# VH-VL binders against a6w1c8, part 4

Target 1, 192 residues: a6w1c8
Amino acid sequence: MSLSINAVARTQEGKGASRRLRNEGLVPAVIYGGETAPVSISFKDNELLKAVGTPGFLTGLVEVTVEGKTEQVLVKALQRHPSTGAVMHMDLQRAQADKAITTRVPLSFINAAQSEGVSKQGGRLTVESKLAEVRCLPANLPEVLTVDVIKGQLDQIFHLSDVILPEGVELVSLLKGEDHDQPIARIGKSKR
Key: E = the ipSAE of ESMFold2; O = the ipSAE of OpenDDE; V2 = 0.75 times the mean of E and O plus 0.25 times the DockQ between their complexes.

## First folded at step 1 (VH-VL)

Design c6 (framework fv_cosibelimab)
Fold by ESMFold2-Fast, scan of step 1:
Order: C-alpha cells, then structure tokens, then sequence
Structure c6 (fold): chain C 192 residues (1-192), chain A 123 residues (1-123), chain B 112 residues (1-112)
C-alpha cells in the first residue's frame, strides 16, 4: 500500500522565505538524492499533519506529487518547533530502483497469546524494540517485519535473528562480521 | 565474529575444586545461554549445565547437582564452571558452548563452542 | 528422560554417500529440534546441522539433515564423501520435561 501527499514547488529559499511560508500555513521541504538536482517544495500544514499521523508515513515509501509528477521518497529527517511540536521542515530522499536504502521498519510480534509461555505459563510478552533497521532495494521495503513467538516459553528471549525476513531484506545489525544480535522481546512473568 | 575463549589446562588433586572460565567476545552475552559440556578421553559429549545470565539462573544435569556451580559476570562477558570434590573420573576436556535458549519446551542449537580446557585429576 | 542412540562407527569410500542415524528411545523425535555436531581429532565440536535440517554458513550443501517420525529417528546424510569428513558426529536434542540437553553417543566416520 502506497501513502501519498501533494506538494508545491517553491523557488524562494532561505530563512526569511521559510518563515514567510510557515506564516501562510505551508511547511518547507526538500527532495534530494539520485542523479537529479534537489527540489524545494512545500506542503500544506494540515495535510502534512494528517500524513505524519498515518502509520508508515515516517518509516516507509511515500509518493510525493509535485506539478503533476509523482516521485517515491523516504522521510529522512523532520524538524519540529521546540514548543509546539509542529513540523517546520522535512528532508525527503529520492528512492532509486537500483540503489539500496536504509530505513527503520516496525516490528510486529504475532501469536503471543497462543504461545505456551503466555497461555499456559502465566507469562506476558514485553517488547524491547519496536523498530529494526533494514537495508533493501525500494521495491523490497516491507511495511512491517514479523516475529513469530508461537513457540515461546516462559523466560524466552527473542533476538533480531528471530525476525522473519522477506527476500531481499537485510538487517543492518546482522550485516557485520560480528554478531550484533540484540534482544528485541521477552516473555516474562506477569502479575497473574 | 563471536568467539568463546576458555582458560588454560589444569592439573588438580582428588578432593580439590577447579574453576574454568569462558570469555565471550564479538556478540551479545547476557541474553544467550552458556552451557558446559565435558568429554572424557576417548568418550562422548556429556552436558553438565547451563546459565542464562540475563535471568541469573542456572540449571544442572542430575549427575552433577551438588558438585557443579555455573556463574556469569555480565560486566566481563565471562561464564565460569566450578566443579568440586574432584575424582580421577573427572579427568576430561571441558567445553563451553553458546546457545539461544527459549526455556522449557523450546530451544536453539549451540552456535559457538570454546576451544576446550583439559582438566587432569591425579594423585 | 530419553536416550539418543547412534551407530558407534560407519565407514564409506570417498565420493559415496553415508547416512548416520540418531534414534530417540522415548517420546517423538519430532517433538524437539535435532542438531548435529562434527568433531575432528583434537578439536572442539562445530555445528554442521541445526533445527533438524538447517546448515550454518560455511557448511557445504552435501551435508543434510532429516527427521523420520515412523522410525523415531533423525539422520545426518553426507554426500560426495571426502577424506576431511572423517570425524566423530554427535546428534543432540532437548528434553523439555527435565530441561536437559541430550547428546547421542557419537558415531566415528572413517573414510577409506
């Protein structure tokens, strides 16, 4: 599933221009990367707020339409107002079909309630990491990475290597010659 | 790369105790189980016990209960196996091995082994 | 408690296929994963098969594992047998009732 948002090209740049845009309810952003020059754009504040609140917008591929042309991008950085939390600026990186991207993908833990650790041994799943850093081609970027805890027992610890990886997706931590297989979840004793 | 490095060979008298160390490097220590396995000369592998450092818990094979103590120091990523009341029959190579331990009824294999420590018990 | 029984020794000529069995004395062999370890003289064991049929990185594809529930056995199969495969092989499984790791007695593979 694609997420999309409309943007308007802008030609005035600099601190003064950005301040004026925000006064008009527009948020400045830049699309960069690839072999093409960076493009300065702006989003309507209310549309961007709705988009940012949508699951996957900050972590997945987003389609940005500028002057009738659509590009696939990743949100690489957000600048927020320190007092209000409002988005003040956004950095968007172009996705290239033949170049690997690195981004964070949500982890989903399935079958906890059906595990013996939870259902028969009084345990509860505690999630220690909600995201994993992946490297893959844009076409292979998953919306979510799954960890199946069905065989979990009480005092079970799940690690990054327990993540079910789709073809073409690598976990950045596990790409090194060293084992960086950190724990991501645990079935521990509940109050029951 | 993950590596388990054990302490050097020891010669002990009957009735004494021996403490063998196993230092883990290049990977996560606390959330993995460290097992101890021994092998008497010309014989097979015999599991002695395991520690899961993050839980602070150890479990021992029935044959070794009361004589073996397995401990871990998370700050140095080192596991220890102490065997007391040594007999000549305890002469063996002692191995540490790392595994992902899922608890009762669910388990993972030993993915890395130490090089072994020869303990000789003689009078 | 259960035992894992292996043949004490097996021999075969280079280039042939050898199969080493591991039979569980009570309870189903399929109820817990089976691993296989290779130990060459003077060396620590190393894993050649884990979780019944998976190979670690660096282990040639001529090593394979299987489970046969009808005979209550696991098997390690080595095809294209080479002189460097000469070693002791140990199967291993977990006794979830007692919380013990159980090793088979080991099989000495001789390549003649």
Amino acid sequence: as target 1 above (192 residues)
Amino acid sequence: EVQLVQSGAEVKKPGSSVKVSCKASGGTFSSYAISWVRQAPGQGLEWMGVIIPIFGTANYAQKFQGRVTITADESTSTAYMELSSLRSEDTAVYYCARGKYYGSGSYKYFDYWGQGTLVTVSS
Amino acid sequence: NFMLTQPHSVSESPGKTVTISCTRSSGSIASNYVQWYQQRPGSAPTTVIYEDNQRPSGVPDRFSGSIDSSSNSASLTISGLKTEDEADYYCQSYDSSNHYWVFGGGTKLTVL
Scores: ipSAE 0.005, ipTM 0.500, lowest interface PAE 10.3, mean pLDDT 84

Design c7 (framework fv_cosibelimab)
Fold by ESMFold2-Fast, scan of step 1:
Structure c7 (fold): chain C 192 residues (1-192), chain A 122 residues (1-122), chain B 112 residues (1-112)
Amino acid sequence: as target 1 above (192 residues)
Amino acid sequence: EVQLVQSGAEVKKPGSSVKVSCKASGGTFSSYAISWVRQAPGQGLEWMGVIIPIFGTANYAQKFQGRVTITADESTSTAYMELSSLRSEDTAVYYCARSEYSSGWYDAFDIWGQGTLVTVSS
Amino acid sequence: NFMLTQPHSVSESPGKTVTISCTRSSGSIASNYVQWYQQRPGSAPTTVIYEDNQRPSGVPDRFSGSIDSSSNSASLTISGLKTEDEADYYCQSYDSSNHYWVFGGGTKLTVL
C-alpha cells in the first residue's frame, strides 16, 4: 500500500510567511536531501490530519506530489504546537535508491492469544516497544515488522532479536552489539 | 535574553580536525537554526553551513562540503562545527549565528556568538 | 550562484548621510530579503537591518535599508553620521535556488 499526499510549492519568504500560511489552514514543510534542490511546500491542514492518522505515514515512505512531480520522502521531524499538538512544520527527507536510510518501523505481535502463556497460563501480552529502528535501502523498507509470540510462556520476555527480519533489513540497536538486544514485549500475569 | 557562547581558541596542526561549540544560553532550539560563518584575518564573512537542531537537518556551502560537519545536541542547547583536513588557509575566527527558522524559511541572523579563533600552524 | 558586490570603502563627515550599496550579480535583488550587519574591530557582527528595511530593537532610526530593482541593488543608509558608526558593513541575502547564504565583500566606513 502506497501513501501519498499533495502539496503546493511556496514562494513566500521572511518572518511573517509561516504565520500567514497557518492562518490560511496550510501547514508549511520542506523537502530536502538527495541531488535535487530543497523545496519549500505546504499541505492543507485537513489533508495532513488525515494523512498523519494513516498507519505508516510518520514511519514509512510517503509519496509527495508538488506541481505534478512526485517524490519519495521520509518524515524526519515534526514541529507541533505545544498546547494543541497541531502540526506546525514538517521536515521531509528524500529517499535515494542507492543510499541506506534509518527510520522507525511499527512492530506487530502475532499469535499472542494462541500462545500457551496467554491461553493456558493466565498471562497477557504487554508491548513495551511499538517501533523498532531499522537500517535498509528504501526498496527494502517494510511497512511492519513481525514478532511471532506463539511459543511464549508466562513470564517470557521478547527482545529485538525475536523480530522476523526481511532480507536487507538490519536493526540499528543490534548493530551496536548483543548487549543492546532490548526487551520489546512480555507475557505477564493479567492485572485483576 | 538569549546569548550564544562559543568554546575557546584552538591551535591545530595541518591535516588535523577542529570542533567548535556554540551554546545557546537562556533560550530553546524549537524555532531556530544555527549557522556557522568564518572570517580569515582581514577578510570578509564567509558562510559555511547551517543546522536546524530540532530536525537534525544540516546544509553546507559548496566550498566546505566533504570537510565540514555541523551537529547539535538539543538536550544541552549546543551546536557544533567540525572542520577536517585543516590547512593554513583555515586560520580564521569562526562565528555561530542564530536565525529563526519556520515553514522552510530562514530569517535574518538575530544573535551572533563571540567568535572562536582557530589557528592552523605548528 | 550569485555574488553581492559592495564598495570596498566609503567615508563621510560627522552629521552627514552615507549610503552603502549591495549589488546582486544574477537574479533579482528583490527575490530574497537583504540583511545588513555591522562589525566593529575586535567584535562579532551585529544586525542593523533585516528583511530589506526592518530595524532590530535598539538600532536607531538613523539606519535604514532600501531595495532598488532598477539597479538590482540594496542600500544601507546612515543619516546623522557619528564616529561610533565607523565599522565594516556587510550585506547578506539567501540564494533560494542553491540554498546558501551569500555575504557581500564588506564595506569599511570611515567617519572623518
Scores: ipSAE 0.000, ipTM 0.459, lowest interface PAE 14.6, mean pLDDT 82

Design c8 (framework fv_cosibelimab; at its last look DockQ between E and O 0.10; V2 from the best seeds 0.00; counts 0 for: pae E 14.1 > 2, unsure alone 73.9 < 75, placed apart)
Fold by OpenDDE, look of step 2:
Structure c8 (fold): chain C 192 residues (1-192), chain A 125 residues (1-125), chain B 112 residues (1-112)
Amino acid sequence: as target 1 above (192 residues)
Amino acid sequence: EVQLVQSGAEVKKPGSSVKVSCKASGGTFSSYAISWVRQAPGQGLEWMGVIIPIFGTANYAQKFQGRVTITADESTSTAYMELSSLRSEDTAVYYCARDLTIEYSGSYEVSFDYWGQGTLVTVSS
Amino acid sequence: NFMLTQPHSVSESPGKTVTISCTRSSGSIASNYVQWYQQRPGSAPTTVIYEDNQRPSGVPDRFSGSIDSSSNSASLTISGLKTEDEADYYCQSYDSSNHYWVFGGGTKLTVL
């Protein structure tokens, strides 16, 4: 179910080396995390472009194969060219089966149109956060977190605590305390 | 061509709040970061914070923590900066800028490639 | 934490070459990329250099960036100076220690 992409190991590092790779149609990246030393790698730019355009690549587990060895990773950073938008560099964090990971998962708001606030009171759902930061084991990483707003009233604000959490998944903000229960959406009247 | 278009000038009283918008066009929105930078009259550029629309998370400079809120609407490709408890020293031109880097931890380099036209916010009694 | 120091002002005649320096107070200037922004009077900033020495599309090759590790500074060089180059110029770099985007104080370039 996880996305897969191939990379090659590289030995040269630094700003100059990275520029040279890009000129050759390659995208520099690094895999880090765990007890293993960081590994500098490169992707073919066309393959990476396709991968980045695939849903879940930036928010889910990815299998990277380097020199015949496959690792599960999370995309932690991505840099783009200012003019073309091409990926210039990517940072990848290793995911270990027995180690909790922290990453952001997409939020899906359901039943907005059927909610009291929207259907009867003329409100509109405004989403303030598209993702939520979670902590979980890699095996428990959900593809999406659901927020059911069916009971939403006009002027109601939804918070992280309204997210339906699957087993083994925690919201990082809520772990810090109830005062970190941030708003993620609201039903309000359209001013237009 | 990528363009960032900001909302118009604002005149506010001390203690009030202001919300500035920044609409992006001509390119992708969710796969980039939007930073906010302000410039007081006759002063230099000051970074305020950044949001990654696809993630919906924002980071702020310590100076503005608790007083600034940055949000983004992917459906309209618009970023927002709200500054509360306004003071006279908040009088400045506020700019949005597109960031080349998407980061989770805030440990990665960021540069700005496109800028909005700026929004003058005047705080006076 | 570090600061970026720029000269307050520089001036030169049209057709000549000017250099604006940006000195990092601590850490290596080469550790992070340096960007340069141009701000003409009454206008928003625009990017003229990114990643130390790269030019965005539309920026003439008269503009160039360089890094000098010995002086721990970055430089913006403008050759064939034109009246339209009169502006404030800001250098910028990322501070990994505090996750801040650091701007220089800016340099006012006057074309005589």
Scores: ipSAE 0.023, ipTM 0.561, lowest interface PAE 6.1, mean pLDDT 88
Fold by ESMFold2-Fast, scan of step 1:
Structure c8 (fold): chain C 192 residues (1-192), chain A 125 residues (1-125), chain B 112 residues (1-112)
Amino acid sequence: as target 1 above (192 residues)
Amino acid sequence: EVQLVQSGAEVKKPGSSVKVSCKASGGTFSSYAISWVRQAPGQGLEWMGVIIPIFGTANYAQKFQGRVTITADESTSTAYMELSSLRSEDTAVYYCARDLTIEYSGSYEVSFDYWGQGTLVTVSS
Amino acid sequence: NFMLTQPHSVSESPGKTVTISCTRSSGSIASNYVQWYQQRPGSAPTTVIYEDNQRPSGVPDRFSGSIDSSSNSASLTISGLKTEDEADYYCQSYDSSNHYWVFGGGTKLTVL
């Protein structure tokens, strides 16, 4: 299912307007980018907290509905209260169908328990990177990237080049050269 | 107590790149943003950009777009500022600062509450 | 986009009061909070005023901040001026439209 959240448009900006919104349980945000003007919006703080806790909201495409109109955006910046973690402000960048976006996508490691390294050699999968930075058109953005570790032996290290890439998806680190094929997981002896 | 400790002075040639580190201690690294500010000899403070470590998202002042990159490594509580295509005009002290750009009534004490000690980068042939 | 303009230098005698202005070129000075930083030679800046007029713990009450919407300016006022107040002072505010921090050009305070 698609990730979505409702927002209310606002025309006033500045500390006075933002303070009033927060007193009403609303979090200010801005949608910017593309060929259209920026739009100032607000979210209900309880809806935003639920959305932020949903996998993919901070890393993937989100549908924001403002006054009955829906736009696809990426979360580009988020300000939190240092003590409470409450969201205080968000910057949302519009996605354009013909323009490549860069964002982080969760990595899913499959078949670890079935690998010889884990099942027969006393190993355990240790994940060193939970996310990978991708570049693709919005329509090609995956919800998750898969690493199949089924053939893993004890002491095997998995790298970004082991990620199964869908059509149209590039890993940003690999675009920089083979020196940037960083480790993302390993099957090591039973210790974290 | 929060402290930001920066890497040591650098001497670079024109056309090269420099990468300055800023290690945070005390408190939760991912709970705040890190801004970078430079100061050329005898000149004022100039904001370069900010990184929000938990998202890896960065914003850069227009003047530096295309040649500055700010990154963070949460596992080592370290932020980095890399400036490429160095010119003699990039000779400056570079500061990192803890950035509380919070516009919510849930109160921040200061916008920049802790500063690193500064890193002198000299660009000369 | 806006600029913050400060006088390049101010000077005053010990025990007197000095005021340093910070004028915003476009948009209201009251639209965003203003901070003031003190920088002594060879040192990193430290905060003396935040949120227009608040003092951090440890900053003496001789330091105060104010906003004047009619002149579109913020001011830092230092009363009972002491030799250790000699420093460069910078104002700072936030541009919500581009999410940039903006610093004033700085004011050198000389206590003679």
Scores: ipSAE 0.006, ipTM 0.448, lowest interface PAE 11.7, mean pLDDT 81
Fold by ESMFold2, look of step 2:
Structure c8 (fold): chain C 192 residues (1-192), chain A 125 residues (1-125), chain B 112 residues (1-112)
Amino acid sequence: as target 1 above (192 residues)
Amino acid sequence: EVQLVQSGAEVKKPGSSVKVSCKASGGTFSSYAISWVRQAPGQGLEWMGVIIPIFGTANYAQKFQGRVTITADESTSTAYMELSSLRSEDTAVYYCARDLTIEYSGSYEVSFDYWGQGTLVTVSS
Amino acid sequence: NFMLTQPHSVSESPGKTVTISCTRSSGSIASNYVQWYQQRPGSAPTTVIYEDNQRPSGVPDRFSGSIDSSSNSASLTISGLKTEDEADYYCQSYDSSNHYWVFGGGTKLTVL
């Protein structure tokens, strides 16, 4: 299943042009990377808001159609208005099948309720990181990374190294060394 | 943690030019819109222009159009402001600031939330 | 092209409340967000209010911002005034028609 959205090439650029586009109900964006020059584009804000709310849009590969031509891209940066949630600007990176990409994917913690820490020891799972940065080829990009906490005990801390990795997927922080194995969740005492 | 570090103070003669640098660290440089603001001694803040580094384009206040050039170097995460045809009234502290935040995580910082330390440019004969 | 007008200076005693006004000369103050910056001598400005009435993390809740459409002005209010609040304060807003940021002239706050 492919996520897609239509865009229009931009002719207006710069700070003032971006605010003017947003006042007209358009969201500025740029597509960059790969073997072609960067392309300035815009999206309709209501269409983009719906797309951003769709699972996998921010963390997966997206097909963007500009004037009938489709590019496969990854959302690299997104600016939102803090009060309204409106998307203000987007940066999109072109994905090529033979080039590794780097992005953040959601973490899914499973089996907490069945763990001894939660079920027998009065603990509660506290999630401290919702995303993890991965490096992989586009074809190997997972929609979600799983952390199985079935063996969790009270006061246990889970780290990036506890993430179940599909073939071809690496955690970027762990490539930097063992001292980058950050905590991502813990089972702590119930507050209630 | 985002930081903006500017080049050191300069003393210039009238008619010359000055180029001030602003090196960013932390975050993604493509998520910055970098504005330049100056402050003459005893005076208020005056916006000069902005660059969005990923686009490589700049927009200038009309007062400075034709005298200011704002550029960015993605490879060094550095923005530059060059002001030419200097006059004594251009004596000021020049600041860079992050204008508009672009961030994948969905965080958003609306205003000039990080400022460089300022660069004093003195224009005297 | 609009201007933001602030009083040149204001003074008040510790523990009391001061309000600094910021009046827009043309167009509505409500059409664009207003920010407030604090600047101590020799330092870069720091944000105390953004988007009319929001405080950044670390700014005490005795700082507040408001908009009054009828007087076409924004206000920064500092309650429980402390001597360390002595600084210059600037309002700022965006001019959508001319595509640039406008700063107010600044207000020197003196705590007696």
Scores: ipSAE 0.000, ipTM 0.416, lowest interface PAE 14.1, mean pLDDT 81
ESMFold2 (binder alone), look of step 2: mean pLDDT 88; pTM 0.894

Design c9 (framework fv_cosibelimab)
Fold by ESMFold2-Fast, scan of step 1:
Structure c9 (fold): chain C 192 residues (1-192), chain A 121 residues (1-121), chain B 112 residues (1-112)
Amino acid sequence: as target 1 above (192 residues)
Amino acid sequence: EVQLVQSGAEVKKPGSSVKVSCKASGGTFSTYAISWVRQAPGQGLEWMGVIIPIFDTANYAQKFQGRVTITADESTSTAYMELSSLRSEDTAVYYCARGPYYDSSGYFDYWGQGTLVTVSS
Amino acid sequence: NFMLTQPHSVSESPGKTVTISCTRSSGSIDSNYVQWYQQRPGSAPTTVIYEDNQRPSGVPDRFSGSIDSSSNSASLTISGLKTEDEADYYCQSYDSSDYSWVFGGGTKLTVL
């Protein structure tokens, strides 16, 4: 599913721009990448809050429309106010159809309750990593990556290599070598 | 509490290169801009360039373009500044500082302790 | 591209007020915010004023900043001068045309 949000272009940054924008209920953001100059934009804070609350907005491709032009972007960073959770700033990377992107995708662990380690051996699944960094073309970007733990035994450690990869998707850590096959979950003995 | 900790002093020969590190602790690393500023003995502050780690995008002062490279490693929360083709006039204390990149508002709110680089034969 | 020009040195007696100017060579001083940094010998700079006239937490209200569009200058004013105010002071602003930060040449403040 394509998510979309409207933005307003900002003139070349200047005195008080960021503070002034926030006082007017606008959130500053930057669109960068694609070997094109960065563009300063702003979002209405109420529209952005609604968008951020939508599943897939922070992890998937988003269409940003500014002055009638729509660009596909990935949210690379989101700065929040520590007390209110209000978005203070957002960093958006352009996606190009023919160029691989790197981003973080949520991990979903399935069949834990049905595994021998959990159901018969008194274990419990402990998740160490909730996200995995992937490299793929924008069209191949999954909304979630699955780890099937059905065959898990007590004391089993699951690694990035256990992730079920869709066609065209690579794990960045595994591209760096097998010594980067990091633990992502464990079935350990449950404690009361 | 945010702290920027830099690597130790270095003595280099003319024509060589130097790479200074700046490790950030406390707070989020990826969205901060890290600038590098140098100060020759008895002279003023001179901005060299900046990087925002999440963008892997750096910008440099025109004077240093072609000689300076600023990089970041988000996994270790460390920024690096490499200066090549060293000359005696590159002898200076090199500072890293945290500040804004995408907006001119704000300021350099945390500074590293400085790294003395001496270029001599 | 522009330069920020400061006086090389200023001096004043304890308890008095001193003002340090920072003049922009081209383009309006109002185009971008001005920051002021204090540097004592052997130490890294610390911020005393940001965004023209704001004080970071912990900076006494004796420190103030202002902008004068007619002279194309920013000023740092320190009232009630104390010996510990002796330092080099640097102004700083942003050049939006090339995405660079510019520092003034620095002013040595002596409190006699």
Scores: ipSAE 0.007, ipTM 0.488, lowest interface PAE 10.6, mean pLDDT 83

Design m1 (framework fv_masavibart)
Fold by ESMFold2-Fast, scan of step 1:
Parts: structure tokens; sequence; C-alpha cells
Structure m1 (fold): chain C 192 residues (1-192), chain A 121 residues (1-121), chain B 110 residues (1-110)
């Protein structure tokens, strides 16, 4: 789906300029990558706050419109004010149709309540990882990756290799070998 | 493949100037932010300066601000650190390092082997 | 300048696990998920071991893992080997868009 936000082009002036923009309710950001030169931009803080709260904005493709031109980007870095949570800076990488990208995608665990481990064996699903790092072309980027725990028994551990992968999507950790198939969830005995 | 080679280190007297160079190869130099990080003998790492991919943004540690200038020549794939008004506490091995990103991402995927600067009378 | 707090030294025996802490404030370690860890052997340049709190670069052993809780980040090394003996430094981005390093921890094996 079409997640979009408007931005204003700005001159690159360094740290002093970024500090001034934040005081004016504007958040500095930069668009880089692809075959076009990097562009310094700013977002209105209230619009950015709404956008960041929208599911998929930090993990998926986002359309940024600057002076009538729209580009598809990924949020690669986000800095927040420690006390207020307000966004202070964003790094946005251009999506190129023919270049693989790496980003973090949310994991969704389905059918836990229907599993034998939970429904009949007094277990509870404990999620140890909520995100997985993927490598794919931009067109293949999923909004979510699913782990089906329906067959889970008590004490069963689920790993990255249990993730259901769409066509053209690879898990970065699994590309590094068998020893990188880390645990992501388990059905353990309820402690309360 | 990716290589960073520092040069220009040596012995210099307090109050004098010295210029360090870092020759980059094996990657598109003009696409990456570059850093200088130093380490005094037997001490820890200290960030010195960073320069964006095109040289438009520069940031310095407070200890060197006003005395050191970071610059780059993308046509020569070379990073520079101009060190003025040198002090004995500037004695250190100086490393150049590559940021994974065209501005500052906050971590360095490749480092040079360093060049020793000794400020002594 | 305020450095991140690390223990000066830590030790373990081959095959054991050790953890190195890195404590900052809500304006660096606690405020962002941009903690990195570097390994440095004597006379050598530092090597990136962990970035963005818990991610490993290609070629780094899975015996190295990173985590964070509140204002404290941790580097854990399992199955200690003699080659792990080195200085370890944490680093974090700050709310001022600057970079800060920890004081460093010397790991001794044996």
Amino acid sequence: as target 1 above (192 residues)
Amino acid sequence: QVQLVESGGGVVQPGRSLRLSCAASGFTFSSYAMYWVRQAPGKGLEWVAVISYDGSNKYYADSVKGRFTISRDNSKNTLYLQMNSLRTEDTAVYYCARDEYYDSSGYFDYWGQGTLVTVSS
Amino acid sequence: QSALTQPASVSGSPGQSITISCTGTSSDVGGYNYVSWYQQHPGKAPKLMIYDVSNRPSGVSNRFSGSKSGNTASLTISGLQSEDEADYYCSSYTSSSTLVFGGGTKLTVL
C-alpha cells in the first residue's frame, strides 16, 4: 500500500542548520543512494510523527514527495529525542528496482492458541525476536513474515528456518550458514 | 579489496602543523562518509572528525575543534586531516575509517592500519 | 567528554562465556539502537564485531552476540578461545548526532 509523506528540499549546511530546523518544528533528513545525487530534505514534525506511527513506515517502502517529485525510499536510520521520543533525524535510502536491499521485517506468529502445546499442554508462546533481516528486490519486500506454530508442542523452539518465505525473499542470517539459524520463539510452560 | 592506507605521520614539535593523508581503493570513495579516529599509546579509541561523501558536512570532537580540519579529494580518492597548533596530548596513532553510509551511520566497516603522530619537543 | 562506562578488564577460561557491559545515558545507549562493538588485538586496527546493538557483520563468529537493556548494552562471547583475548570497545550515537566510545575492556583468556 501507498505510504507517503511530503518533504521540503533544503540546502546542506551542517550541524548548525539541523539544530535550527528542529527548533522550527522541522526534522532534517537525507535521501541517498541510487544513481541520483543525495538530497537534503526536511519534514514537518507533526506530519512525521503521524507517519512514523503508521504500520510499515519504518520497515517498508515509503513514497517521499519533494517539490512535486516522488521517490520510493526505505528508512535506514532514525534518531529520536531520548525524553520526548520526537524524531530528530532520518536517513532514507532510495529503492532501485534492480538492486537487492536489506531491511528488517516484522514477524507474525499465527495459530499459537490452536497448537497442542498451548491448548492441551499448558504452554505459552514466548516471542524472542519480533523482526527478521531480509534481503530481496524492492518489488518483493513483504510487509510481514509469518511463522505458523500450529504444530507446536510444549518445549518446542522455533527458529528462523521456520519462517514462511515469499518468492524472492531470503533471510540474511540463513545466508551465513547453519549456525545462524537462531531461535525466534518457543512454547514454554506457563510460570503463573 | 577495500583498502585504506594512512600516511604523513611522524615526529613534530608542539605548536607546529602536520597533514595526514588516507588513500582509499577498492570502492567508490565518493559514496561514503569518512572518519579520523585516534588512539594515544596504551589508551582507548577517540573519535576525531567525520566528513560526508561530498565534503559538505564536517563534525569534530571538542578536543580538536578549531585546530584540525578534515577534507577530501574525491577525484584522487584521498582523505586528509590538517592538524594545526599541535599539542603533546595529540600524540596518537591516527586511523582513517569508512562509514557504511554516505553521511554518518555511527559505525565503521573498514579501518586503515594507522599512522603514528608524535608531538614532542 | 563523557565516555561510555565499561569494566577495565574481564577474564574467562577457554570454553566459558563472558559478558562485557557498556553503560551510558538516555542520550546515547538508552535513547537509540545504534550501539556497535569493536575488537582490537595489540598493534592492530580495530575490527567491527557488532553493529546496531545485535547485528553481526559477515565473517564474525556467532559466538559473539549483542544485546541492550535500558542504558546498558552488552557484548557476550561464548565458547571462549585464546584468539578472543583482545581489547573490546563499545560505541554509540548520541542525541547531539556525535559519536562516543567506551573506555575499553581488556579480555584475558586463562
Scores: ipSAE 0.000, ipTM 0.439, lowest interface PAE 16.0, mean pLDDT 82

Design m10 (framework fv_masavibart)
Fold by ESMFold2-Fast, scan of step 1:
Structure m10 (fold): chain C 192 residues (1-192), chain A 123 residues (1-123), chain B 110 residues (1-110)
Amino acid sequence: as target 1 above (192 residues)
Amino acid sequence: QVQLVESGGGVVQPGRSLRLSCAASGFTFSDYAMYWVRQAPGKGLEWVAVISYDGSDKYYADSVKGRFTISRDNSKNTLYLQMNSLRTEDTAVYYCAKDLGYSSSWYEYFDYWGQGTLVTVSS
Amino acid sequence: QSALTQPASVSGSPGQSITISCTGTSSDVGDYNYVSWYQQHPGKAPKLMIYEVSNRPSGVSNRFSGSKSGNTASLTISGLQSEDEADYYCSSYTDSSTYVFGGGTKLTVL
């Protein structure tokens, strides 16, 4: 599904402008990048809450519509309230078709319950990393990266190199060499 | 106003250790990635290390990897650089710098810099 | 020895325009829009002048502009003034989650 959200253009009004927006249920954000000047925008808090809860919104390409004009952007940074998790600010970077982007994509671990390590050896899957940093062109950006743990045995450790990569997608850590192949999950002994 | 104040520099012998601190104020420290960048006397800028807003991700320049450790204490608004096995080529002014983005693990630009602290490694 | 190549020096006269180049590879400058430019006066900390190839932070004069073509980014300073005399560094994020700087360019305003 394509992800989209409406935003309202806003004027930068010096100190306290962002606080006033938040008091009115609006979340300030900035669209920047490419060859166009940065634009200050705001989202309705309730609409943004629903959008942020949608898989792929924080990690994939998002269409933002401001005053009838639509742009493709990536969420590059997100400021949250420490206690509530409510979004307080967003940095949105314009995507360009011929420029590689770097972003974080969710990891999905499949077939854990069917693995011998879990089903026969009394283990359980413990996920240590839920996201992986990828480099790809915008058109190649996946919504999720899959790790198939079906062959996993008890005490098996899964690494970034175990991620199934679509065409045109690279893992940033692995671009530094195989010695940056960090653990992302393991099948360890359960409490049973 | 955003302020970054480095401290802990000084003269130290090769092979010894030194810990740098950077006190941050004027922004929500826990929402930003932080950097260490150094500059040898009369030379250019060299990136040293970066740490994510929550301390979960850290990256280092190859020249310091395995010897330097970046860390932060968000409750004290303070960034640290633990420097071990110091070499004469580590002699430089060390700057702490703030990332432009919020809560970013991909880190992009050094928007505010401290005044720097001089580290001299000599026998 | 820097990863990004800049000319060692550039000079101009007051009121003229100059351009400083920054050449890298596809893994830093070419495939990304992460190029930034920093101005450093003697004895001072660097100041961000341009980010994301062409964007200016608030408070930076519109006489400073950035652009990119292939693996080469450029900083252009129009209407040169004496206070522009400084060292200029380009920088880019790489696909290895590291940062590289250019060797720096000393700008002299004659």
Scores: ipSAE 0.000, ipTM 0.428, lowest interface PAE 17.1, mean pLDDT 81

